Miniprotein binders against p81326. Designs and how they scored, part 177

Target 1, 226 residues: p81326
Amino acid sequence: MLHFGGFIMEINHISKILEKEREEYIRNKVEEYLKQGFSKDDAVNKANQSWRTYIGHRIQDVIYNLLKKFLKDSGLKVTTDKALNNRNLPEELDKVKRLIAINYGEYLFLPDADVIVYKVENNDIKIIAIISVKNSFRERRFETTYWKLKLKESPVTSHIKVFLATPDKDNEISYKCPNGKPKKMRIILEYELDGIYFLKEDFEETEKAKHFGKIVEDIIEISKKL
Key: E = the ipSAE of ESMFold2; O = the ipSAE of OpenDDE; V2 = 0.75 times the mean of E and O plus 0.25 times the DockQ between their complexes.

## First folded at step 17 (miniprotein)

Design Z47 (at its last look DockQ between E and O 0.84; V2 from the best seeds 0.83)
Fold by ESMFold2, look of step 17:
Structure Z47 (fold): chain B 226 residues (1-226), chain A 101 residues (1-101)
Amino acid sequence: as target 1 above (226 residues)
Amino acid sequence: GPEEILEEAEKLMEEAYKLIREARELLEKGDPESLEKALKLLEKAIELLRKAIEKIQKALDQGVPEELRKKLERAFMLAEWLLFFAEWLLEYIKERLERQK
């Protein structure tokens, strides 16, 4: 009769389970690339890159399916950047794409919006939030903050909440001031973004930095204000 | 009454939680026999969670006092989170077994 908080925390195991595949995955990929004629150094680099793509997609799929499930009864819809890049877009998704796109003169780009939450009201679409999913921060450390700043520049997109979801497996942003020293990346991400949601237990919780289990309530609350 | 329905649902949820943890331990072993056993435990856990969710939904549909409604809504949410994880783990273990065939 006790462990109800632990039920939500089981999702933290997803990242841990997937991470245990890493060594075997990389060994298999290195062997494949060596057989294709790549040098050992190139095969290792390509295998590591393949792993980062694989693990990122697996975690993104979890987050997408979770939000789709839990937001459905609140009248909120969920899509992904992959779906929006499809050549054959339904009218609804075409509108979602246009509502988040950033104009750079003769070019139009989507922000790094791995998962997008929106609602439909009387044939009007309102974008609620975009969620960037990152397994680690060694590359593209501040890309999400750049997109938040770009979205704020236009009255069409300035209301869109930008969230980061991460297992933070390398402990790069889990604490603001570890050992009394400010962690630049954590401080800037928390300042600029609307929220950081951790898929792990060991992190410093703040008003903007929370366990991922809180994201559903936060999105629903935001949607009521829009 | 609705309080008894909540207690019954919570028992089903706790039983499912124990099965899910056992399935995670079997996944750590990784051999086909352990993985097949983990699948059976997860299928049972999923069935228990779906029963708990069904009981909670029926109780909510009856119209209940606010205090009990909040408890039922919380239990429903917790059961759905655990069900989501159980279904993900079931699919993951099926993938692992297919790799070994």
Scores: ipSAE 0.826, ipTM 0.915, lowest interface PAE 0.6, mean pLDDT 89
Fold by OpenDDE base, look of step 17:
Structure Z47 (fold): chain B 226 residues (1-226), chain A 101 residues (1-101)
Amino acid sequence: as target 1 above (226 residues)
Amino acid sequence: GPEEILEEAEKLMEEAYKLIREARELLEKGDPESLEKALKLLEKAIELLRKAIEKIQKALDQGVPEELRKKLERAFMLAEWLLFFAEWLLEYIKERLERQK
């Protein structure tokens, strides 16, 4: 069939479609902040920050719903860190929360976990993977790497795979050595994380850097080894 | 037979893909009339994809040689991916239309 690859690649358009709203969104937010008494410069800065949050959530939601759909038949479940921020958690989610917690001595903190994939076997919860979703890398460039390294420090969490999913709209990590110059961020993220999944076509593919279309099969395969 | 079903499913998928692309083009225009047309195209695409998926599932349930099974499973996955996108796009366009009111 002439276009099989194209069917999966349609997902790449989601980011592009959403990004088209930016100008309108920024304009409206700037106006809002000006009415609140902010200076023009402050209003623009705040609007840009608001946009980053907004677009990030929209992409995260897509990825969450996609993984939820495609992992369901394999008996795998998905949740989010946001869902875990509740005082009254169901027993299952409470267990998930505890199984991803990082020990800081007197305190336990959760890693940033936009999507959490887990399975239930014989009433036991097994955490399979955490997926961090990033639209851009302007802020917190190595935060996901930090969490991966922290998770590796405990035998309770060391098995948890940490993946990054991104459209990489600004081509910050799409290539390792564009024009012969190493991209530090790409090299470090690929080295430290278990995988990077791109919602785009134009990127350097490696064993750990793949198109997002491969994430489902990879997660399922990992789940079978646990 | 199952091979024929696969071919039929692939045709449905190709047709759906064409409709989805047309819908994306209409979305780029952004006017209400274009968006409404895009919705209709996507609804049809979704219907075709669901039909394709159903056909593939039926073929898989009948028992097929391993080679054909792999082809069917691949087609199934591709159809589901395209369906996911079509449904997302449908919802997105609906949201856009609501914002324009």
Scores: ipSAE 0.830, ipTM 0.917, lowest interface PAE 0.6, mean pLDDT 93
ESMFold2 (binder alone), look of step 17: mean pLDDT 88; pTM 0.893

Design Z48 (at its last fold request DockQ between E and O 0.64; V2 from the best seeds 0.81)
Fold by OpenDDE base, look of step 17:
Structure Z48 (fold): chain B 226 residues (1-226), chain A 101 residues (1-101)
Amino acid sequence: as target 1 above (226 residues)
Amino acid sequence: GPEEILEEAEKLMEEAYKLIREARELLEKGDPESLEKALKLLEKAIELLRKAIEKIQKALDQGVPEELRKKLERAFYLAEWLLFFAEWLLEYIKERLERQK
């Protein structure tokens, strides 16, 4: 009998593997910043910030590539906000960009959209989901929620599902009420978002909080209803 | 028959999984020799998984009862998932080795 759970759970090790580089990375960056003339305290702070960015990108890339692979056969496409940050976009991506834009009166701004899932049907673009990838919640704890709420305000974007994918390395949102105390962040994120997908084993599973292995199926199901 | 193919594929997947776990353990050691060994294990694991996927796909293409189809599709999904991880790990280790030179 296939150890079905074990095969999917291997993905949980990605974050752990990457985190092992932190000490070396920080040391090297601190040295670099000291050479640039920063104080020790500033160098450490900058190094830590650099690490957060670095590891965040690495995890995001994994998730992007995974979704790209597993959604391809379903006719679904994926892109990123970075790919949309171009003056000269192909027509398809230009449409994607416009369909996720949020209106602020005189200005249109894009939500943070680490991964964007969409489909093309009859030459029409339909945005299915935005996936925000977060390694930790030290900064911008509710920013994903903000974007979800903003997307809900327009009939153009209100259908777009917003998901959070995270290894939650610091166990900030893994449980709703650890030790009988409510975790505000978990409760709010789960309430406001369409789903939270964990790249770890130790978390409280709910209807909206699932292992990352379920995200592909969930996206495909949503896409069929659009 | 298709059931036999599924069993064969599952065996390949289990073997691949074992190799991947061993490779991950070697990665934890972090020395160049361990990393090189890990690469070899992962290459073998990837080969086994590709073989499993091919077998499953062939069975699906032949037409099977619905119950068996579901099992094959699940196995296919799992194999692809494990393959993705193995390939990522392979590339990661290659990067690590390059940084050590």
Scores: ipSAE 0.861, ipTM 0.933, lowest interface PAE 0.6, mean pLDDT 93
Fold by ESMFold2, fold request of step 19:
Structure Z48 (fold): chain B 226 residues (1-226), chain A 101 residues (1-101)
Amino acid sequence: as target 1 above (226 residues)
Amino acid sequence: GPEEILEEAEKLMEEAYKLIREARELLEKGDPESLEKALKLLEKAIELLRKAIEKIQKALDQGVPEELRKKLERAFYLAEWLLFFAEWLLEYIKERLERQK
């Protein structure tokens, strides 16, 4: 079985390295927004939002490239929600998009599926898992659980595993009961999702809450059952 | 034999790991000279890891006992994880240096 060694744990440093950019990034963005005519308060708020978007995309790119690398020899393919929203969508990706979409009558929406893992077998596409990537939980706390519940409502999508990958930089969901106090967000996310994968060392490990280094083996094992 | 190949690959992996840790420390200093040194260390670490992976793959292509096969596959997996990080860090430091030009 997979053991946590120093080699795999180096991945935890990516979030820490990127976080060191934060102060300079925000300073530069505040200057840019002030030049655009925003007030100081508005410029600071916009700069902080810009940082959250930037850091989220950087971590998502790492996860995408890592899964793409480690899953290819198992016949598994990886794509992103950004690729699925492209105007020139290849036939294969159009099928992937249709297979994860949620029907709201006149409207069709994609779930929060930052990274999508699927396989192609006998000209059929089977969605294995979607991974939501979050750096922090200040807003959009339970969005991932909402999408899991919606996917469970249809026989077309009910098999899709929904994972959360996070460095949890603010230590919001790393423990169930720190100092004897139940953390509602950790408890609900773990209960509703198929797994939480931490890009950090210091967290409470459970059957569903694991280090990110275990996600590759878990996805491969799931794919064998489908 | 294949046992010797595994030991040689593990030595290369440990050396690469030390170079990667040193490169991370140099990145924390952040000055251009430290970043340039970090790039050179990472290029060497990546070379060592690719060599280790190649040795392990060649050994796996031979007929090896089941117990040794499991050890080789584990080493391969660990080396690929470390290589992924080293390659990411190399590109990140190149970005940092480009910003300073």
Scores: ipSAE 0.868, ipTM 0.936, lowest interface PAE 0.5, mean pLDDT 90
ESMFold2, look of step 17: ipSAE 0.839; ipTM 0.923
ESMFold2 (binder alone), look of step 17: mean pLDDT 88; pTM 0.892
ESMFold2, look of step 18: ipSAE 0.846; ipTM 0.927
ESMFold2 (binder alone), look of step 18: mean pLDDT 88; pTM 0.891
OpenDDE base, look of step 18: ipSAE 0.861; ipTM 0.933
ESMFold2, fold request of step 19: ipSAE 0.863, 0.863; ipTM 0.935, 0.935
ESMFold2 (binder alone), fold request of step 19: mean pLDDT 88, 88, 88; pTM 0.889, 0.892, 0.891
OpenDDE base, fold request of step 19: ipSAE 0.851, 0.852, 0.851; ipTM 0.929, 0.930, 0.929

Design Z49 (at its last look DockQ between E and O 0.89; V2 from the best seeds 0.84)
Fold by OpenDDE base, look of step 17:
Structure Z49 (fold): chain B 226 residues (1-226), chain A 101 residues (1-101)
Amino acid sequence: as target 1 above (226 residues)
Amino acid sequence: GPEEILEEAEKLMEEAYKLIREARELLEKGDPESLEKALKLLEKAIELLRKAIEKIQKALDQGVPEELRKKLERAFWLAEWLLFFAEWLLEYIKERLERQK
């Protein structure tokens, strides 16, 4: 019998592999910032911040490419908020951008949308899901929930599913009540979001908290209902 | 028959998985020689997985009982996931090798 679980679990190693670069990356960046005239403390802080950004982008790119590949045969498309930051967008992407915009009266702003999944039917665009990718929760802990709640406030966007994908490298949200103590962040994120998908093995599985291997199936099923 | 094809595909997948694990171990060593060996293993793994996927797809196209269809589809997705990882790892190692030059 195929160790079926092992094959999907290999994706969990991506985060671990990337994290091994941290020491070298930090060392090089500290040196760079010292040469720029920063103090040692400032250089270290800046290097750490740079690393968080770097590793976050690397993981986001993996997830983007994965979803792009696995959703393609279902006729689903993927884009990113970065791709939408253009003055001259193709018509399709311009529509996508408008369909995820949040109204603040005089202004429209986009939610943080690392990955956007949508479909095109008869020239009509339907936004299916937004996936937020987070490596750690040191900053912007509830930003994803904020965006989810904002999207719910409009009939234009209320149907959009918001998912969180994370390796949770620091074990911040892997368990709801470790040692009988409630993890506020896990409980709130799971309650407010449509799903949390973990790129790791050691986590508490629930109806909403699943391994990342389930995200493709879940998105496809949601898309059929829209 | 389709059942035999599934078994063959599963064997290919298992072999590929073994190669991928070996490649990861070599990556941990991090020296150029180990990385080059890892690339070769991954290339072979990718080839095996593509063959497995092709076999599974062919079986699905022939029409199979529902129970077998479900098994084939599961195997298909597993193979695709493993393939994605292998291809990512291949590219990652290539990048590492380039940085070491």
Scores: ipSAE 0.820, ipTM 0.914, lowest interface PAE 0.6, mean pLDDT 93
Fold by ESMFold2, look of step 17:
Structure Z49 (fold): chain B 226 residues (1-226), chain A 101 residues (1-101)
Amino acid sequence: as target 1 above (226 residues)
Amino acid sequence: GPEEILEEAEKLMEEAYKLIREARELLEKGDPESLEKALKLLEKAIELLRKAIEKIQKALDQGVPEELRKKLERAFWLAEWLLFFAEWLLEYIKERLERQK
């Protein structure tokens, strides 16, 4: 007899394991910034921001590698915003970059998409989904919804699914009505986004809010319809 | 037959799962000896999972009744998810050990 929940749910430990590094990471960064001449207060603030960037990148890397592994057999390809930010892009990735860019008059900017899923058919590239990876929501509560709304403004990008993947370690969006009060951030994110995928066990599941283990199947099904 | 192959694969997966959980416990201790032991457990778990996946794939390649095919595909899916985690944890523990050298 297989332990179905346990097997897939082991990925929930990744965020927990990485969080164990936090104390040492911050201590080392504070010391580093103090040696650079920053005040104690500034060093602490910079160290905490550095940690948020570090942990976000580590979780993003896991999601990238997981999607790359599981989507390969479905003819779907995966890239990242970091890969698209290189000066010497292969033609394929340059096309991906241009297909997700947002127009601001004389300027074009990429949405803050962490992971991008696309397919190539007859030398054409079709963007399937972008996944925003967030460890916490303290500073950038609705960034992902902003990018979804901007992508909806153009017929060229309006089909792109926008997902949020999060361990939600501080329980900021895990429940719609904790303590009987509507949680604005969860309700708005779920309403505006195409899906929220949790890297933890304890959250309120809905048609749009699911465990991360479901994201592969959902992306494959979406790609069949495009 | 294919039913026995599925049963054998599931036993390998169950053993690997136990080894992975033990490796996570050793990681929490964090000392170099515990980390080295966790590495060995994970290498074994990965070996067992790859063997299970190979057995399942061979059974699927034989052609099987639809109901058994669904069970084999489900087992394959579960094994691949667990293998992904085991491989990530192995690399993470290697990183931890290198920091201590």
Scores: ipSAE 0.828, ipTM 0.918, lowest interface PAE 0.6, mean pLDDT 89
ESMFold2 (binder alone), look of step 17: mean pLDDT 88; pTM 0.887

Design Z50 (at its last look DockQ between E and O 0.89; V2 from the best seeds 0.82)
Fold by OpenDDE base, look of step 17:
Structure Z50 (fold): chain B 226 residues (1-226), chain A 101 residues (1-101)
Amino acid sequence: as target 1 above (226 residues)
Amino acid sequence: GPEEILEEAEKLMEEAYKLIREARELLEKGDPESLEKALKLLEKAIELLRKAIEKIQKALDQGVPEELRKKLERAFFLAEWLLWFAEWLLEYIKERLERQK
């Protein structure tokens, strides 16, 4: 019998593999910032911040490319908020941008949308899901939930599923009540979001909290209902 | 028949998985020689997975009972998933080797 579970679980190593670059990265950045005239303490702090950004982008790129590949045959398309930050967008992406925008009266702003999944049917664009990718929850702990709630406020965007994908490297949200103590962040994120997908093995599985390997199937099924 | 094809594909996938694990272990060593060996293993794994995918696809194209179809589709997904990982790892190792030069 195929070790089916093992095949999917290999993706869990991506975060670990990338994290091994941290020491070298930090060393190089500290040196760079020292040369720029920062104090040692400032250089270290800046290097750590730079690393968080760097590793976050690396993981985001992995997830983006994976989803792009696995959703393609289902006729689904993917983009990113970064790709939408252009003055001259193709018509399709311009429509995508408008369909995820949140109204603040005089202004429209985009939610944080690391990955946007949509389909095109008869020249009509339907936004299916937004995936937020987080390596850690040190900053912006509930930002994803904020965006979910904001999207729910409009009939234009209320149907959009919001998912969180994370390796949860610091074990911040892997369990709801470890040792009988409720983890506020896990409970709130799971309650407010449409799903949490873990790129790791050691987590509490629930109806909404699943391994990342399930995200493709879930998105495809959602897309069929729209 | 299609069942036999599935079994063959599964064997290929298991072999590929073994190679991928070995490659990952070599990556942990991080020296250039280990990385080069890892690349060779991954190339072989990728080849095996492509063969598995082709076999599965061929079986699906022949028309199969629903139960077998589901099994084939699951195997197909898993093979593609593992292939994606192997290709990612291959590229990552190549990048590492380039940085070491």
Scores: ipSAE 0.803, ipTM 0.904, lowest interface PAE 0.7, mean pLDDT 93
Fold by ESMFold2, look of step 17:
Structure Z50 (fold): chain B 226 residues (1-226), chain A 101 residues (1-101)
Amino acid sequence: as target 1 above (226 residues)
Amino acid sequence: GPEEILEEAEKLMEEAYKLIREARELLEKGDPESLEKALKLLEKAIELLRKAIEKIQKALDQGVPEELRKKLERAFFLAEWLLWFAEWLLEYIKERLERQK
């Protein structure tokens, strides 16, 4: 008998496998910073930040490559905010950038949109969803909800779905009422965002909070409505 | 017929899944001999998954009833998903072995 849960859940092991590199990574970085003349406290702080940047990029790459592969046959294309920040953009990506940018008077900024899903119809580009990828919530706790609210302010961007994808390794948003008390961060994120997708087994599943394996089907269904 | 092809593909997928789990256990040990054994298991799992995907695609090409078509499409997605993970893990272990030189 086919093990649906087992097959789809194997991807949860990526975060666990990468996390085992943490101790060696941090030890090596602390040694490097100490040789540069930083104090022990500063070296430790810098090494931990370096790890968070590194692991965050590794997980973002996994999610980008996976979505790119599994959405292509549905006529959906995938890019990243990093690709949109290049100096010389192809015309298609320049249009994607302009369609998600937020206007702050004389300044134009991109939202927190680690991964962007869009489609092309008759040379027109339609933004379907942006996915914010977070390994932990020590920094940027509510940035994704801020950008969702900003996108809702304009009728040209209000249709864009905003998702959060996370291993949530420290159980910061996995449950709505841990220990009988409402967890404000989980409740607000689930309320404001269009979905939260977990790369782990142990979390409270709801209509908006699902395993990451469901994201492909959800994006495809949304794209058909647009 | 297509139902028999689906059953054959599912058996290949289950075998590949077992090999992938064994490879993850060998990765936990971390020594070069275990890592090389894990690579061989993953190469076999990838081969089995590609065979399963090919069988499922051939069955879909025959024009099957809607209920069977949905089963075939679900199996195709799961095989491709597991294949993606197996290929990621294979490359990860290759990188780990190269670093140990």
Scores: ipSAE 0.793, ipTM 0.897, lowest interface PAE 0.8, mean pLDDT 89
ESMFold2 (binder alone), look of step 17: mean pLDDT 89; pTM 0.893

Design Z51 (at its last look DockQ between E and O 0.87; V2 from the best seeds 0.84)
Fold by ESMFold2, look of step 17:
Structure Z51 (fold): chain B 226 residues (1-226), chain A 101 residues (1-101)
Amino acid sequence: as target 1 above (226 residues)
Amino acid sequence: GPEEILEEAEKLMEEAYKLIREARELLEKGDPESLEKALKLLEKAIELLRKAIEKIQKALDQGVPEELRKKLERAFFLAEWLLYFAEWLLEYIKERLERQK
């Protein structure tokens, strides 16, 4: 039975495996940028930024494909904000885009969401959730909470659940009160978001903070209520 | 009977789990010989998981008491979850080997 718990935890190793690429990746990228004529300092900065983008996209792709696989038999569909930014969208995705877009006066923008879950009922589109995927919180720490707050401002989008999925490799949000001191980032994220799903074993579980293995069940249950 | 099918599937899943863990340790070593061995272990693990999933699905399709149905559905989910990881790891190691050439 303990082995069954281990089965669900194997996914945690993806970020650990990918992190072992970091030193070689950065070394190779610095060399590439130097050959392009950048100074050493610029090459290092660009290589580190490139790594953060690369690792984030690799983990996002894992989560996207996983959710697509596990949600399809429940009539739930999955897309990304990048897919919605394409020019010639199929009618279905065009409807998804319109239903999630945020109005800024003259401008209409998509939330910075990595993964979007929706369903189709009677040719009607209902957006269930967006999932922000973050490997670490060194940059744009509260981006996900900003989008949750914006979505709550409109009756058209206020039902949309906003989740964070993270390995939290630097242990920035894993515990609410480490050493008896409130961790501001964890407190704010848990308060504002609908859920935090950890791709690691060592974190403080709460009603909103769970292992990533629970996300499929949670999304399916939410979809039944909409 | 359906209980026997669940037991058989769980045995396949446990064996696959052991192979996957061994493949992860071989990946840590990183040399081409270890990576090729890891691929072989993962291909076997994937085969075992697909067999377990097939057995579980057949049992569910026949109809079973609710208590057993819940156990079968849990096993199905866990097998599919582990299969997803195994398939990802297999492709990752294939990519690693291509980089070394």
Scores: ipSAE 0.834, ipTM 0.922, lowest interface PAE 0.6, mean pLDDT 89
Fold by OpenDDE base, look of step 17:
Structure Z51 (fold): chain B 226 residues (1-226), chain A 101 residues (1-101)
Amino acid sequence: as target 1 above (226 residues)
Amino acid sequence: GPEEILEEAEKLMEEAYKLIREARELLEKGDPESLEKALKLLEKAIELLRKAIEKIQKALDQGVPEELRKKLERAFFLAEWLLYFAEWLLEYIKERLERQK
């Protein structure tokens, strides 16, 4: 009998493996910033910020490429907000960009969209889901929720599912009520978002909070209803 | 038959999984020799997983009862999932080795 759990859970090690680089990375960056003339305190702060960006991108790349691979056979496509940040976009991506834009009156802005899943049917683009990837919640704790709420305000974007994918390395949202105390962030994120997908084992599973291994199936199912 | 193919594929996957875990353990040691050994294990694991995937795909292509189809599709997904991780780990270790030179 296939050890389903074991095979799926191996992906959880990616975050752990990457985190082992932190000490070396920070040391090297601190040295670099000191050489640039920053104070020790400033150098440390800058190094930590650089690390957050670095590891965030690496995890995002893993998730992006995984979704790209596993959604391909279902006819689903993936892109990123970065790919949309171009003046000269192919027609398909230009349509994607327009279909996720949020109206602020005189201006249109894009939500933070680390991964965008869409399909093309009869030359029409349908946006299926946006996946926000977060390694930690030290900054912008409810930003993903903000974007979800904004997307709900328009009939053009209200159908778009917003998911959060995270290893939750600091156990900030893994449990709703650890030690009988409600974790505001977990409760709000789970309530407002369409799903939270964990790249870890130790978390409270609910209807909306699942292991990352379920995200492919869930996206495919959603895509069939659109 | 298709059931036998599934069993064979599952064995390949289990073997690959063992190799991947061993490779991960070697990565934790972090020395160049351990990393090189880890690469070899991962290459073998990847080969086994590709074989498993091919077997599963062949079985699916032959037409199978719905119950067996579901099992095969699940196995297929798991094999691809594990393959993705193994390939990522392979590339990661290669990068580590390059940084140590």
Scores: ipSAE 0.816, ipTM 0.910, lowest interface PAE 0.6, mean pLDDT 93
ESMFold2 (binder alone), look of step 17: mean pLDDT 88; pTM 0.891

